# VH-VL binders against p25576, part 1

Scores and structures below are computed, not measured.

Target 1, 258 residues: p25576
Amino acid sequence: MKKTFEQFRKSNLLFQVLKGPQHLECQKLFVLDSSFNPPHLAHFQLLSQTIKNFKLKDTRSHVLLLLAVNNADKLPKPASFPTRLEMMCLFADYLQEKLPQSVVSVGLTVFSKFIDKDKILHEQFVKGCSADIGYLVGFDTIARIFDEKYYHPLKISDVMESFMSGSQLYCLARGDCHLSAESQLRYASDILEGKFEPVIPREWGARIHVMQNDYPALRNVSSSEIRNKLKNGQVESLKDELPLCIYDYLINNKTIFD
Positions, changes and structure headers below are counted from each chain's first letter, unless a header gives other numbers; antibody chains aren't numbered by Kabat.
F, E and O are the ipSAE of ESMFold2-Fast, ESMFold2 and OpenDDE, as the mean of both directions, binder to target and target to binder. V2 is 0.75 times the mean of E and O plus 0.25 times the DockQ between their complexes.
Where letters were taken out, [cut] stands.

## First folded at step 1 (VH-VL; framework fv_refanezumab)

Design r1
Fold by ESMFold2-Fast, scan of step 1:
Structure r1 (fold): chain C 258 residues (1-258), chain A 124 residues (1-124), chain B 112 residues (1-112)
Amino acid sequence: as target 1 above (258 residues)
Amino acid sequence: QVQLVQSGSELKKPGASVKVSCKASGYTFTSYAMNWVRQAPGQGLEWMGWINTNTGNPTYADDFTGRFVFSLDTSVSTAYLQISSLKAEDTAVYYCARDTEYSSGWYEGYFDYWGQGTLVTVSS
Amino acid sequence: DIVMTQSPDSLAVSLGERATINCKSSQSVLYSSNNKNYLAWYQQKPGQPPKLLIYWASTRESGVPDRFSGSGSGTDFTLTISSLQAEDVAVYYCQQYYSTLTFGQGTKLEIK
């Protein structure tokens, strides 16, 4: 994967699929947007619970694991991008086994902003086909999407209108955010009631879904805590937080987060 | 050979506490979750919740929050159920039951081995 | 929660005859992506803990006699005992493990 990443970095490509189908193969697309540092069971739970809760179990879906890389930003936290891509490929195989009626792709993009990601996916992955797109994100990502400081001097309502009209956002509430889990669960309803106007149009609350995790053991799982446990030698506790293939990868490569 | 052996019957007054034990043998204790199921006299089975034997984290069914505590002592392969502020309606046989082996991130939720049960009677 | 309803509440069957116990879930327990029904059956004799008979709706647990079989999919499930033996007198419970975990109310099987 180091050679593949280096070729992407030196290319003029804005998006590239590294594993799985190169283009959308069905009407339903799930984009799992994460740092994958490492992939973990809360990532799987977000996808699985969304499928169950929105009655999509009988719907053929395409899952895209999407990693953003940006050469203009600070050096990333360990692990390196090639290492994350290796883990993403293992995670893609895990998802394909657990969700056999879905197809899974692994992709890279240079874009960090959701409007830019959505645009490039429409141009190069969806390619003008009809699609129902759901973005699977953490609450920190939702908070960033709707933070006006990232758009100044433009209005969020102007910049994000096309994205919000064509997409759904799915999220599991978590304990380790500046906003309480209770407030996270109320977020969509607060938008619908106009509590964020004029910054966020109330109509967008219908397209944002913050759910309580149905699997209580995974409610407090985070990539940063997993990295801390690995650094501190608390390896046995990771078995409940990671797919077995990722656990095996990490115990064979303990220094990747050093 | 796999066995789950529970502590003996208890007779308690309302307001007292009880601690039921479930000692596992014949397998790797931390590879399987432990569930608790109760059965009131002449009634059906009621799932109370489970405890992750590797992490020690308990999960309670909605009706069993507050007075009920699941815990472990992994050094002796034993799970515990503690009930505080006992009420007459807590009178039941309490079973521990072994979940499926942890595989690919999940315990499935069907139970191949059960303890023999512990009768807890709460009366004045 | 998914509610599990068994029928009948009790039945009497002669030795050597077929016994049929039904279980209905309030929601489908079939996960179509893996094509598995998250449904188990247990047998409980007086003074004993429950014993697993069937899991994944139709897979017989090791050591369970082949006269026991499970069938069904989605919301409707059946446990069949092809030729009732005296030792089969018990209460039978279905259990879903698709979303959290719930048991049916039980079906008491007795000899007539």
Scores: ipSAE 0.000, ipTM 0.412, lowest interface PAE 17.2, mean pLDDT 86

Design r3
Fold by ESMFold2-Fast, scan of step 1:
Structure r3 (fold): chain C 258 residues (1-258), chain A 122 residues (1-122), chain B 112 residues (1-112)
Amino acid sequence: as target 1 above (258 residues)
Amino acid sequence: QVQLVQSGSELKKPGASVKVSCKASGYTFTSYAMNWVRQAPGQGLEWMGWINTNTGNPTYADDFTGRFVFSLDTSVSTAYLQISSLKAEDTAVYYCARGGEYDILTGYFDYWGQGTLVTVSS
Amino acid sequence: DIVMTQSPDSLAVSLGERATINCKSSQSVLYSSNNKNYLAWYQQKPGQPPKLLIYWASTRESGVPDRFSGSGSGTDFTLTISSLQAEDVAVYYCQQYYSTYTFGQGTKLEIK
């Protein structure tokens, strides 16, 4: 993957698919947007539970695992981008096996902001086809999407109207966040009741879905905690938090996060 | 239980228009894509395109752009194929077929309508 | 565009004997990530719509007799009827659903 990533950087491309179909092949697109540092079972659960809860098990879907390589909003994190791409490719194979109704692509983009990601995906991945797009995100990402400071001097309601009209946001509530899990679970209904007006139009609450994780053991799984456990030699519990292929990769490459 | 029932045969003159219907029952209409397939007399099967029953968005195969329009009436679980400016070459049996709602790639056709014969003659 | 070619165009087989129909795609319909072949087989009797027999190259549709089997991978596929019965006289079509949809030209199966 190191050579593939270097080629991307030298190409001046804004988006590239590295594995799987190069273009959208289904009407239903799930974009799993994460740092994948590493991929873990809560990422799988978010996708799997969304499919289950919205009765999409008999619906074919395209899953895009998307990595942003220029993320100005994030603190520097361990693991190089080539290493993350290797793990994403393993995770894509895992998803394809567990969700045979889905086809899976792995892609990277230079953009960190959702409006830019959505734009480039429409131009280069969706390519004018109709698409029902669901973004699978953590709650911290939802909070950043609706943070006014990133849009100044424009209003969120103006900038995000096209994005919100054409997209849905799916999220699993978690305990390790600035808002309580209970507040997270009320987020969409609070928007629908107008509690975030005028910043967030109440109509957008119908397109935001924050769910309680059906697997209690996965409710507090995070990439950060997994990295800490690996660093501290607490490896046995990782078998319950990682796809086996990711677990095996990390055990054989323990120094990638230091 | 699952049934796709199409409208009856049509005899049209060149330049006329025809609208074929396909009424679905026994399943949630909006959960599966509807495909259209043509079969000229004595010939094989030719895929024309599909319509997303949830969004109403049609996709046409390259040979079937322009004169062919796919549409829906979800209130009666019915898909429609309209052909304008009919030509003799349009004489064929037209089938609707159920496929995967969001997957033109992986969706095989598990249920078919009985077919509608459209004859175009001068 | 993926072109599907069947052979033979027509076949006559005696009752109780084995019938074999071949289908070749111009490019692979095997998706390496899920190891599935995006290939289906349909049966069409005179005056009737096509009926799904096999999907994913080798999976029989519910209600299809076990004398029907599909095999092959990548670009070369076979539909086999192990012991032909009178009701099996029909035209058989292969279909790829890897990149949009394309049907083979059909193989007419007749009883000797």
Scores: ipSAE 0.000, ipTM 0.389, lowest interface PAE 18.4, mean pLDDT 85

Design r4
Fold by ESMFold2-Fast, scan of step 1:
Structure r4 (fold): chain C 258 residues (1-258), chain A 122 residues (1-122), chain B 112 residues (1-112)
Amino acid sequence: as target 1 above (258 residues)
Amino acid sequence: QVQLVQSGSELKKPGASVKVSCKASGYTFTSYAMNWVRQAPGQGLEWMGWINTYTGNPTYADDFTGRFVFSLDTSVSTAYLQISSLKAEDTAVYYCARDYLPYGDEWYFDLWGQGTLVTVSS
Amino acid sequence: DIVMTQSPDSLAVSLGERATINCKSSQSVLYSSNNKNYLAWYQQKPGQPPKLLIYWASTRESGVPDRFSGSGSGTDFTLTISSLQAEDVAVYYCQQYYSTLTFGQGTKLEIK
């Protein structure tokens, strides 16, 4: 993976598929946009529950695990890009086994912003086909997308209009967030009622889906918590928070977050 | 000839705005992130943030949110820094600087503009 | 943010002698997964932009004379000029790029 990552960086490519189908194969695309530092069972649950709730029973979906090369990410110390890509490939195999009606791709992009990711995916992955694109994100990401301070002096409505008009956002409510889980679950309906106007157009609430995690044990799982447990030698509970292949990888490579 | 050429010095009164340009030549402009670095008179270097040159999306360091805007005109391979509501504390040389490699961990800079002195004085 | 502290603030060295500049980070900039130190060194002469000398703590940039070398790991780094020349009079800055970018305060190098 190290060689593949180096080749991507030396290329002028803005997006590349590293594993799985090179182009969209289904009309429904689910993009899991994460740092994958590491991939964990809450990522799986977000995908599994979203597919269950929003995909038609007898249709296939395409899942894209997408990693952005983003130097401005607020990292304690993430695993290197080649290491995260290795874990993403293991996670893709896990997803293919657990979600056999889905096809799974692993991709890398230079872009950190959702409007740029959406643009490049339409240009290079979707390639002009009709697609319903959903982005699977944490609530902190939704909060940042709709925080006007990150756009000042530009308006959110101007910057995000094209993205929000053509995309869906899917999220599981979580604990340990600045907003309570109850407030998170009411977020889309609050937007629809106009409570955030004029900053957030009310019609965008129809494109935001915050769900309660159906699996209570995974409601508070996060990559940062997993890294802290690994650092402190608290490895027993990680079997309940990680796909087995990721658990095995991390136990055999304990220093990747040091 | 790979180079970054910035606009000339500016003398402004408090409350005015200024727009500094940084024109790239000799390489593919959209392949490299562009950074802004400030240096107040007699002081050290301070990173302000960066802009994605393909998309125009800026990222600001915490001290440089609000009054500072990074933008691009890709048709002429030029990046811009705009500062509104100028304060005396904004007096500094402003540099544009290119990441060493396209969009990786290499946030050190081999290519710099010559600097633009912005003086804010009444 | 990671705070970078250089020492000394200023240094006077005779032509042909060795100059040593130190840089300390408030936390480690060594990333154990790739075994790299996220540290660079720059030279800045009056009226000029900074010039990259060293990156990854010890890799010399193309075109930089071999009298310049970088060493150190983790939190303690050194820039060495083995035989000072007149054109080396400048302010030298270390920079970490491990998390958010920060520079040291600079070390002014003068001829004695």
Scores: ipSAE 0.000, ipTM 0.420, lowest interface PAE 15.1, mean pLDDT 85

Design r5
Fold by ESMFold2-Fast, scan of step 1:
Structure r5 (fold): chain C 258 residues (1-258), chain A 124 residues (1-124), chain B 112 residues (1-112)
Amino acid sequence: as target 1 above (258 residues)
Amino acid sequence: QVQLVQSGSELKKPGASVKVSCKASGYTFTSYAMNWVRQAPGQGLEWMGWINTNTGNPTYADDFTGRFVFSLDTSVSTAYLQISSLKAEDTAVYYCARDLEYYGSGRYSWFDPWGQGTLVTVSS
Amino acid sequence: DIVMTQSPDSLAVSLGERATINCKSSQSVLYSSNNKNYLAWYQQKPGQPPKLLIYWASTRESGVPDRFSGSGSGTDFTLTISSLQAEDVAVYYCQQYYSTYTFGQGTKLEIK
């Protein structure tokens, strides 16, 4: 995977599929956007619960595991990008087995902003097909998307209108976040009630879905917590937080976060 | 705890370049914007601009375009201010200061914490 | 561009007396959607960085003595020190964070 990543970094490509179908295979697309450092059961639960809660279990879906990388980055955060890509490929196989109605792809992009990710996916992955796109994200990402500070002097309502009109955002509330889980769960309804106007148009609340995790044990799972547990030798509890294939990978490669 | 530690004082000749560092600790570096503030001797506080620590994208106040460059090294939780073609008028204490991230609504926020300041003296 | 103007430029007050510092913005810093004034006050002592005293015009930062209070709304704001102590000798700055950031020119507080 190191060779594949190095080839991407040296290339002029803005997006590349490394595993699975190269292009959208069906109308419903889920983009699971994460650092995958490592992939964990809360990532699976976000996808699985979205499918369940929105009555999509009988709908064919394409899942794209998307990792944003900087082509100029010489010193990656723990773990290295090649290592994360190896784990993402294992996670893709796990998802394909657990969700047989879905096809799974693993991809890389140079873009960090969601409008840029959406644009490149329409150009190179969706390729002119009509797609219903759902982005599976953490609440910290939603908070950053809707933070007026990052758009000055432009309005969020102007910059994000096209993106929000064509996309859904799906998120599981979590305890390890700036806002309480209770506030996170009220976020979409607060937007719909106009509490964030004029910064966030109220109609966008219908396209933002923050859900309570159905499994209480997974409500506080995070990549940072998992890395800390591995460093502290708390490996037994990780069996409840990781897909078995990821657990096995980490136990055989304990130093990847050192 | 949460703190910002800046590099030591610099004495430079006109025309030289200087790079000031600001190392963050005790919080998630990429969750908060970093601001730069200048204070000339005996003068008030002057906001220079900010850098998005998540994207690396800098924004400069109108008076601080061109010779001033904000950058990051996220692997060591450090922000940098580089000043090129130094002039005597650049003699000042330079502070880094953290925004409080305000999610979901609102605009900008107050600054806390602040770095201890870096004195840059430009003299012949 | 929001201009912040403080008055007076310098103020001398006797120990134990009330000190009042004013700050005016060239346009309102009251955000109607959340009914908050995007205004902060900082204290700067010689050789030290500014220290946050007050945010949202009237909310006192944790650890700041209760003799410090902020008031006002829209364009006119006041920082009050109810009973001046020796350690309060400093320059005080207001800051708007309604549209990026600008600081007032500062008010130097001295002991009579």
Scores: ipSAE 0.000, ipTM 0.413, lowest interface PAE 14.8, mean pLDDT 86

Design r7
Fold by ESMFold2-Fast, scan of step 1:
Structure r7 (fold): chain C 258 residues (1-258), chain A 123 residues (1-123), chain B 112 residues (1-112)
Amino acid sequence: as target 1 above (258 residues)
Amino acid sequence: QVQLVQSGSELKKPGASVKVSCKASGYTFTSYAMNWVRQAPGQGLEWMGWINTNTGNPTYADDFTGRFVFSLDTSVSTAYLQISSLKAEDTAVYYCARHKYGSGSYRNYFDYWGQGTLVTVSS
Amino acid sequence: DIVMTQSPDSLAVSLGERATINCKSSQSVLYSSNNKNYLAWYQQKPGQPPKLLIYWASTRESGVPDRFSGSGSGTDFTLTISSLQAEDVAVYYCQQYYSTLTFGQGTKLEIK
């Protein structure tokens, strides 16, 4: 993975598929946008629950695991990009086994903004098909997307119109976010009621789906806590929070977060 | 240590173009966005817009669309402001100023400024 | 756009006395989610670029003398110079960075 990642960085490519189909194979695309530091069962649950509830009838779904390779200084102690890509490939194999009606790709992009990710995916992955793209994100990401201070001096309604008209956002409520899980669950309905106007158009509430995690044991799983447990030798409980292949990888490579 | 050094004053005729440079030193160029601020003679400060030093994407304030172009040359840590089809009302001191990219909060306050470039447009 | 209005336009203060400059925004620049006021103050002397004094309404930039202080929240902000010195003669600008960046029109501070 190190060699592949170095080749991507030295290239002039804005997006590259490293594993799985190079282009969209299905009518519905689910993009899991995460740092994968590491991939965990809450990522799986988000994908599984979203696909169950939102896939097109009698069709396969295409899943894209997408990593932005920008500076990761926002994460306290992230694993290297090659290491995260190795874990993403293991996770892709796990998804293909557990969700056999899904097609799974692993990709890299230089872009950190969703409008740029969406644009490059339409140009290089979707390639002109009329796809319904859903982005699977954490609530912190949704909060950032709809924070007007990041769009200064432009209005969110102008910048995000194209993105929101052509995409969906999917999220599982979490207990460790700035807002309570109950406030997170009310987010889409609050938008629909106009509580965020004029910053967020009320129509966009129909495209945002914050769900309660159907599996209570996974409602508080976070990458940060997993890294802390690994460092502290609290590894037994990690079997309940990680895909087995990721658990085995981390136990054999305990220093990757050092 | 940190410096923003701008190009020298320019005297231009209406209809000409001008390109002002702002060379950064003493810090990682791509860790800070670059802004342009105009000050006409006897007037206050007017924000023109900014350019993302990682992506090269410019954002212009409403009054500065069309004739104004922000660009970069990251290999020499330099930002540029180009004004085409110069008009008398473009006469002003043009400043570059940096702001740090936010890590969860917007930080568009300017801790370092260039010395300014006077652009005079007269016939 | 958020309009920034300073008062007074010009102020004359004796050496050693307190100077106060006010800045009002047409809408709140307090972001409730992080409880921060997106407001900065600058000093500009003739022939020089502006110099940052205060950010986040009340945080003093490093190297700025402690006689300079910022206060206020939401829409009403004040820059205070507790004991005016000769080198403080300048034009002072407030600036919001909550939405579309805008400056106040400036307040000229002179010695009486």
Scores: ipSAE 0.000, ipTM 0.394, lowest interface PAE 18.8, mean pLDDT 85

Design r8
Fold by ESMFold2-Fast, scan of step 1:
Structure r8 (fold): chain C 258 residues (1-258), chain A 124 residues (1-124), chain B 112 residues (1-112)
Amino acid sequence: as target 1 above (258 residues)
Amino acid sequence: QVQLVQSGSELKKPGASVKVSCKASGYTFTSYAMNWVRQAPGQGLEWMGWINTNTGNPTYADDFTGRFVFSLDTSVSTAYLQISSLKAEDTAVYYCARELYDSSGYYSEAFDIWGQGTLVTVSS
Amino acid sequence: DIVMTQSPDSLAVSLGERATINCKSSQSVLYSSNNKNYLAWYQQKPGQPPKLLIYWASTRESGVPDRFSGSGSGTDFTLTISSLQAEDVAVYYCQQYYSTYTFGQGTKLEIK
């Protein structure tokens, strides 16, 4: 992965698929947007529960694991980009095994802003096909998407109209987020009722789906907590929070977060 | 066998333009990035930027934007450095340099093959 | 930018004696994920282009005599020439390639 990451860094490409199909292969696309530091079972649960709750078990889907990177950035971070890419590839294999009706790709992009990610995916991954695109995100990402300060002096309703008309946002509520879990679960209905007008158009509430995690044990899983447990030698509890392949990778590479 | 051969020295007046060439041979041109390095008379080495030989996209160091243009002609395995609106302080030897790949196939990002250098003198 | 500082600026050493050149980076060039130092050493003789001697702080380039060695980690690096030969008279440059590329100011090595 180090070689692949270095090639992306030198390539001046804005988006690249590193594993799996290079382009969208069916009409339903799920984009799992995360730092994958490391991938964990709450990532899987978000995808799995979305498929179950929206009755998509019989629908062929393409899953894209998407990592945003600055292609010039070599600064130390927990963990390095090559290491995260290795874990993402293991996670892709895990997803393919658990969801055999789906195909899985792993991709990199230089873009941090959601509108830019969507644009490059339409240009290089979707490539003119008619796609039903669902973004699987944390609530912090939803909060940033709908924060006026990131668009000033433009209005969110003007900047995001095309994106929101063509996309769905899927999220699992968390207990330790900016808003309470109860408020997170009411977010879409509050939008539909016009409580965020004129900043957020009420019709966009139909495109935002915040769900309560069906598995209470996974409701407070976070990458930060996982990294701390690994550093402290609390490895047995990680079996309940990680896919087995990621667990095995981490116990064999315990210093990657040091 | 692997080598980079640069064009000959240039004597230019302030305000003129110059185009330096760097011709690669003995390897697959598009498999290695090409870097440009400047050395003013009696001074040290200064990295100017690089060009992706597969895409043709250049990246410039902060001091080398505007008047400096990196380009390629892949059909003849040649990289070019063009300097416009020449100034006296542009007087220097300009080197092209290829990046080293280690034996494992990873980029080491050191410069293993260098051109012989092109002296550009800007004087009235 | 990462600033590279060499010491001394110039050094005179007798034939057959050891020459030591130091290089300091303004921040660490050790990448913790692969445990490699992104540091290279170059030799430049008058009228010639630089020649790569050492990369990854301590790996000698093919064809470079074994009297040249590199050591160090993080921010402090050393180039050592164990038994100086007449042909070693040159300016020596360190280079970081951790975040873009920057060179030290150079160390001029002369015979006593």
Scores: ipSAE 0.000, ipTM 0.395, lowest interface PAE 17.8, mean pLDDT 84

Design x4
Fold by ESMFold2-Fast, scan of step 1:
Structure x4 (fold): chain C 258 residues (1-258), chain A 127 residues (1-127), chain B 112 residues (1-112)
Amino acid sequence: as target 1 above (258 residues)
Amino acid sequence: QVQLVQSGSELKKPGASVKVSCKASGYTFTSYAMNWVRQAPGQGLEWMGWINTNTGNPTYADDFTGRFVFSLDTSVSTAYLQISSLKAEDTAVYYCAREGIAAAGTYDWYYYYMDVWGQGTLVTVSS
Amino acid sequence: DIVMTQSPDSLAVSLGERATINCKSSQSVLYSSNNKNYLAWYQQKPGQPPKLLIYWASTRESGVPDRFSGSGSGTDFTLTISSLQAEDVAVYYCQQYYSTLTFGQGTKLEIK
């Protein structure tokens, strides 16, 4: 993977699929946008619970695991991007086995900003096809998307109109967050009631879905805690938080986060 | 080595135009936004705005709309600042500066500190 | 816009002594979601561009000497130089990047 990542970095490509179908194959697309450092069961739970809650079990879907890579001059952060890509490929196989109705792709992009990711996916992955796109994100990402301070002097309603018209956001409420889980769960309905106007148009509340995590044990799983547990030798508890293939990878490569 | 190299000093008459260049090297040009910062003689630093190097979209601070244009030539990793209808109060050193790198494990949104700076271009507007 | 105010406008400190520069923002630059203060400090010597010293209020940029440290949270921030050296004579600027970018007016540091 080191060679593949270095080739991407030296290329002029803005987006590349490394595993699975190169282009959208289904009308339903789920984009799982994460640092994957490492992939964990809360990532799977977000996807699985979205499929269950919105009655999409019989719908063929395409899942894209998307990693944003920064400048190659960026200091290596545990784990390296090649290592994360290896784990993402293992996670893709895990998802394919657990969700037989889905096809899974692994991709990377140079873009860190959400609207730029959406634009490049429409240009190079979706390629003009009509698609129902669902972005699977953490609540921190939703809070950043709808925070007007990041758009000055532009209005969120202007910048995000195209994105919100063409996509949906799915999120699991988290206990380890600036807003209480109860406030997170009311977020979409608060938008629909106009409580965030004029910053957020009320009609966008219909496209934002914050759900209570059905598994209490996974409500506070974080990549940072997983890395700390591995570093401190607290490995047995990781079996409850990681797909087995990721657990096995980490146990055989325990220094990747040092 | 990461470096920003700006074009040389300019002496212009009121009403003229000037175009300042900022050539980046040692990193992937499109991965970092480019900021422009002005410093009038003996004064402090004033942020003019930034340009998204991956989209080409500029954002201007309120005082720098109309006469100021940010643009790019990604084929040569260069950002440009053009000032039209020059006025005496435009006399200043103009800096380009790269946005900083996000901390590990966080999504950096729009604005960052500036980690690499060009050497500055002095623009003097005088009759 | 968030207004950044530095104090003092200028100070003189003896070599080897501690220098302290303050910066106040008109509103909080602490982002609760990531618990980070969107505050940086720059050093500018005559005829040179600004140089980044500190980001995220307290993180020292690579290559910056240990004598420089940043502290504070929310609206009140401090840059400290623990033992002033001759090469530290400069104007120092704080800068917020919480909402757009704005700079303090600068603090000129001189040797006594």
Scores: ipSAE 0.000, ipTM 0.417, lowest interface PAE 17.2, mean pLDDT 85

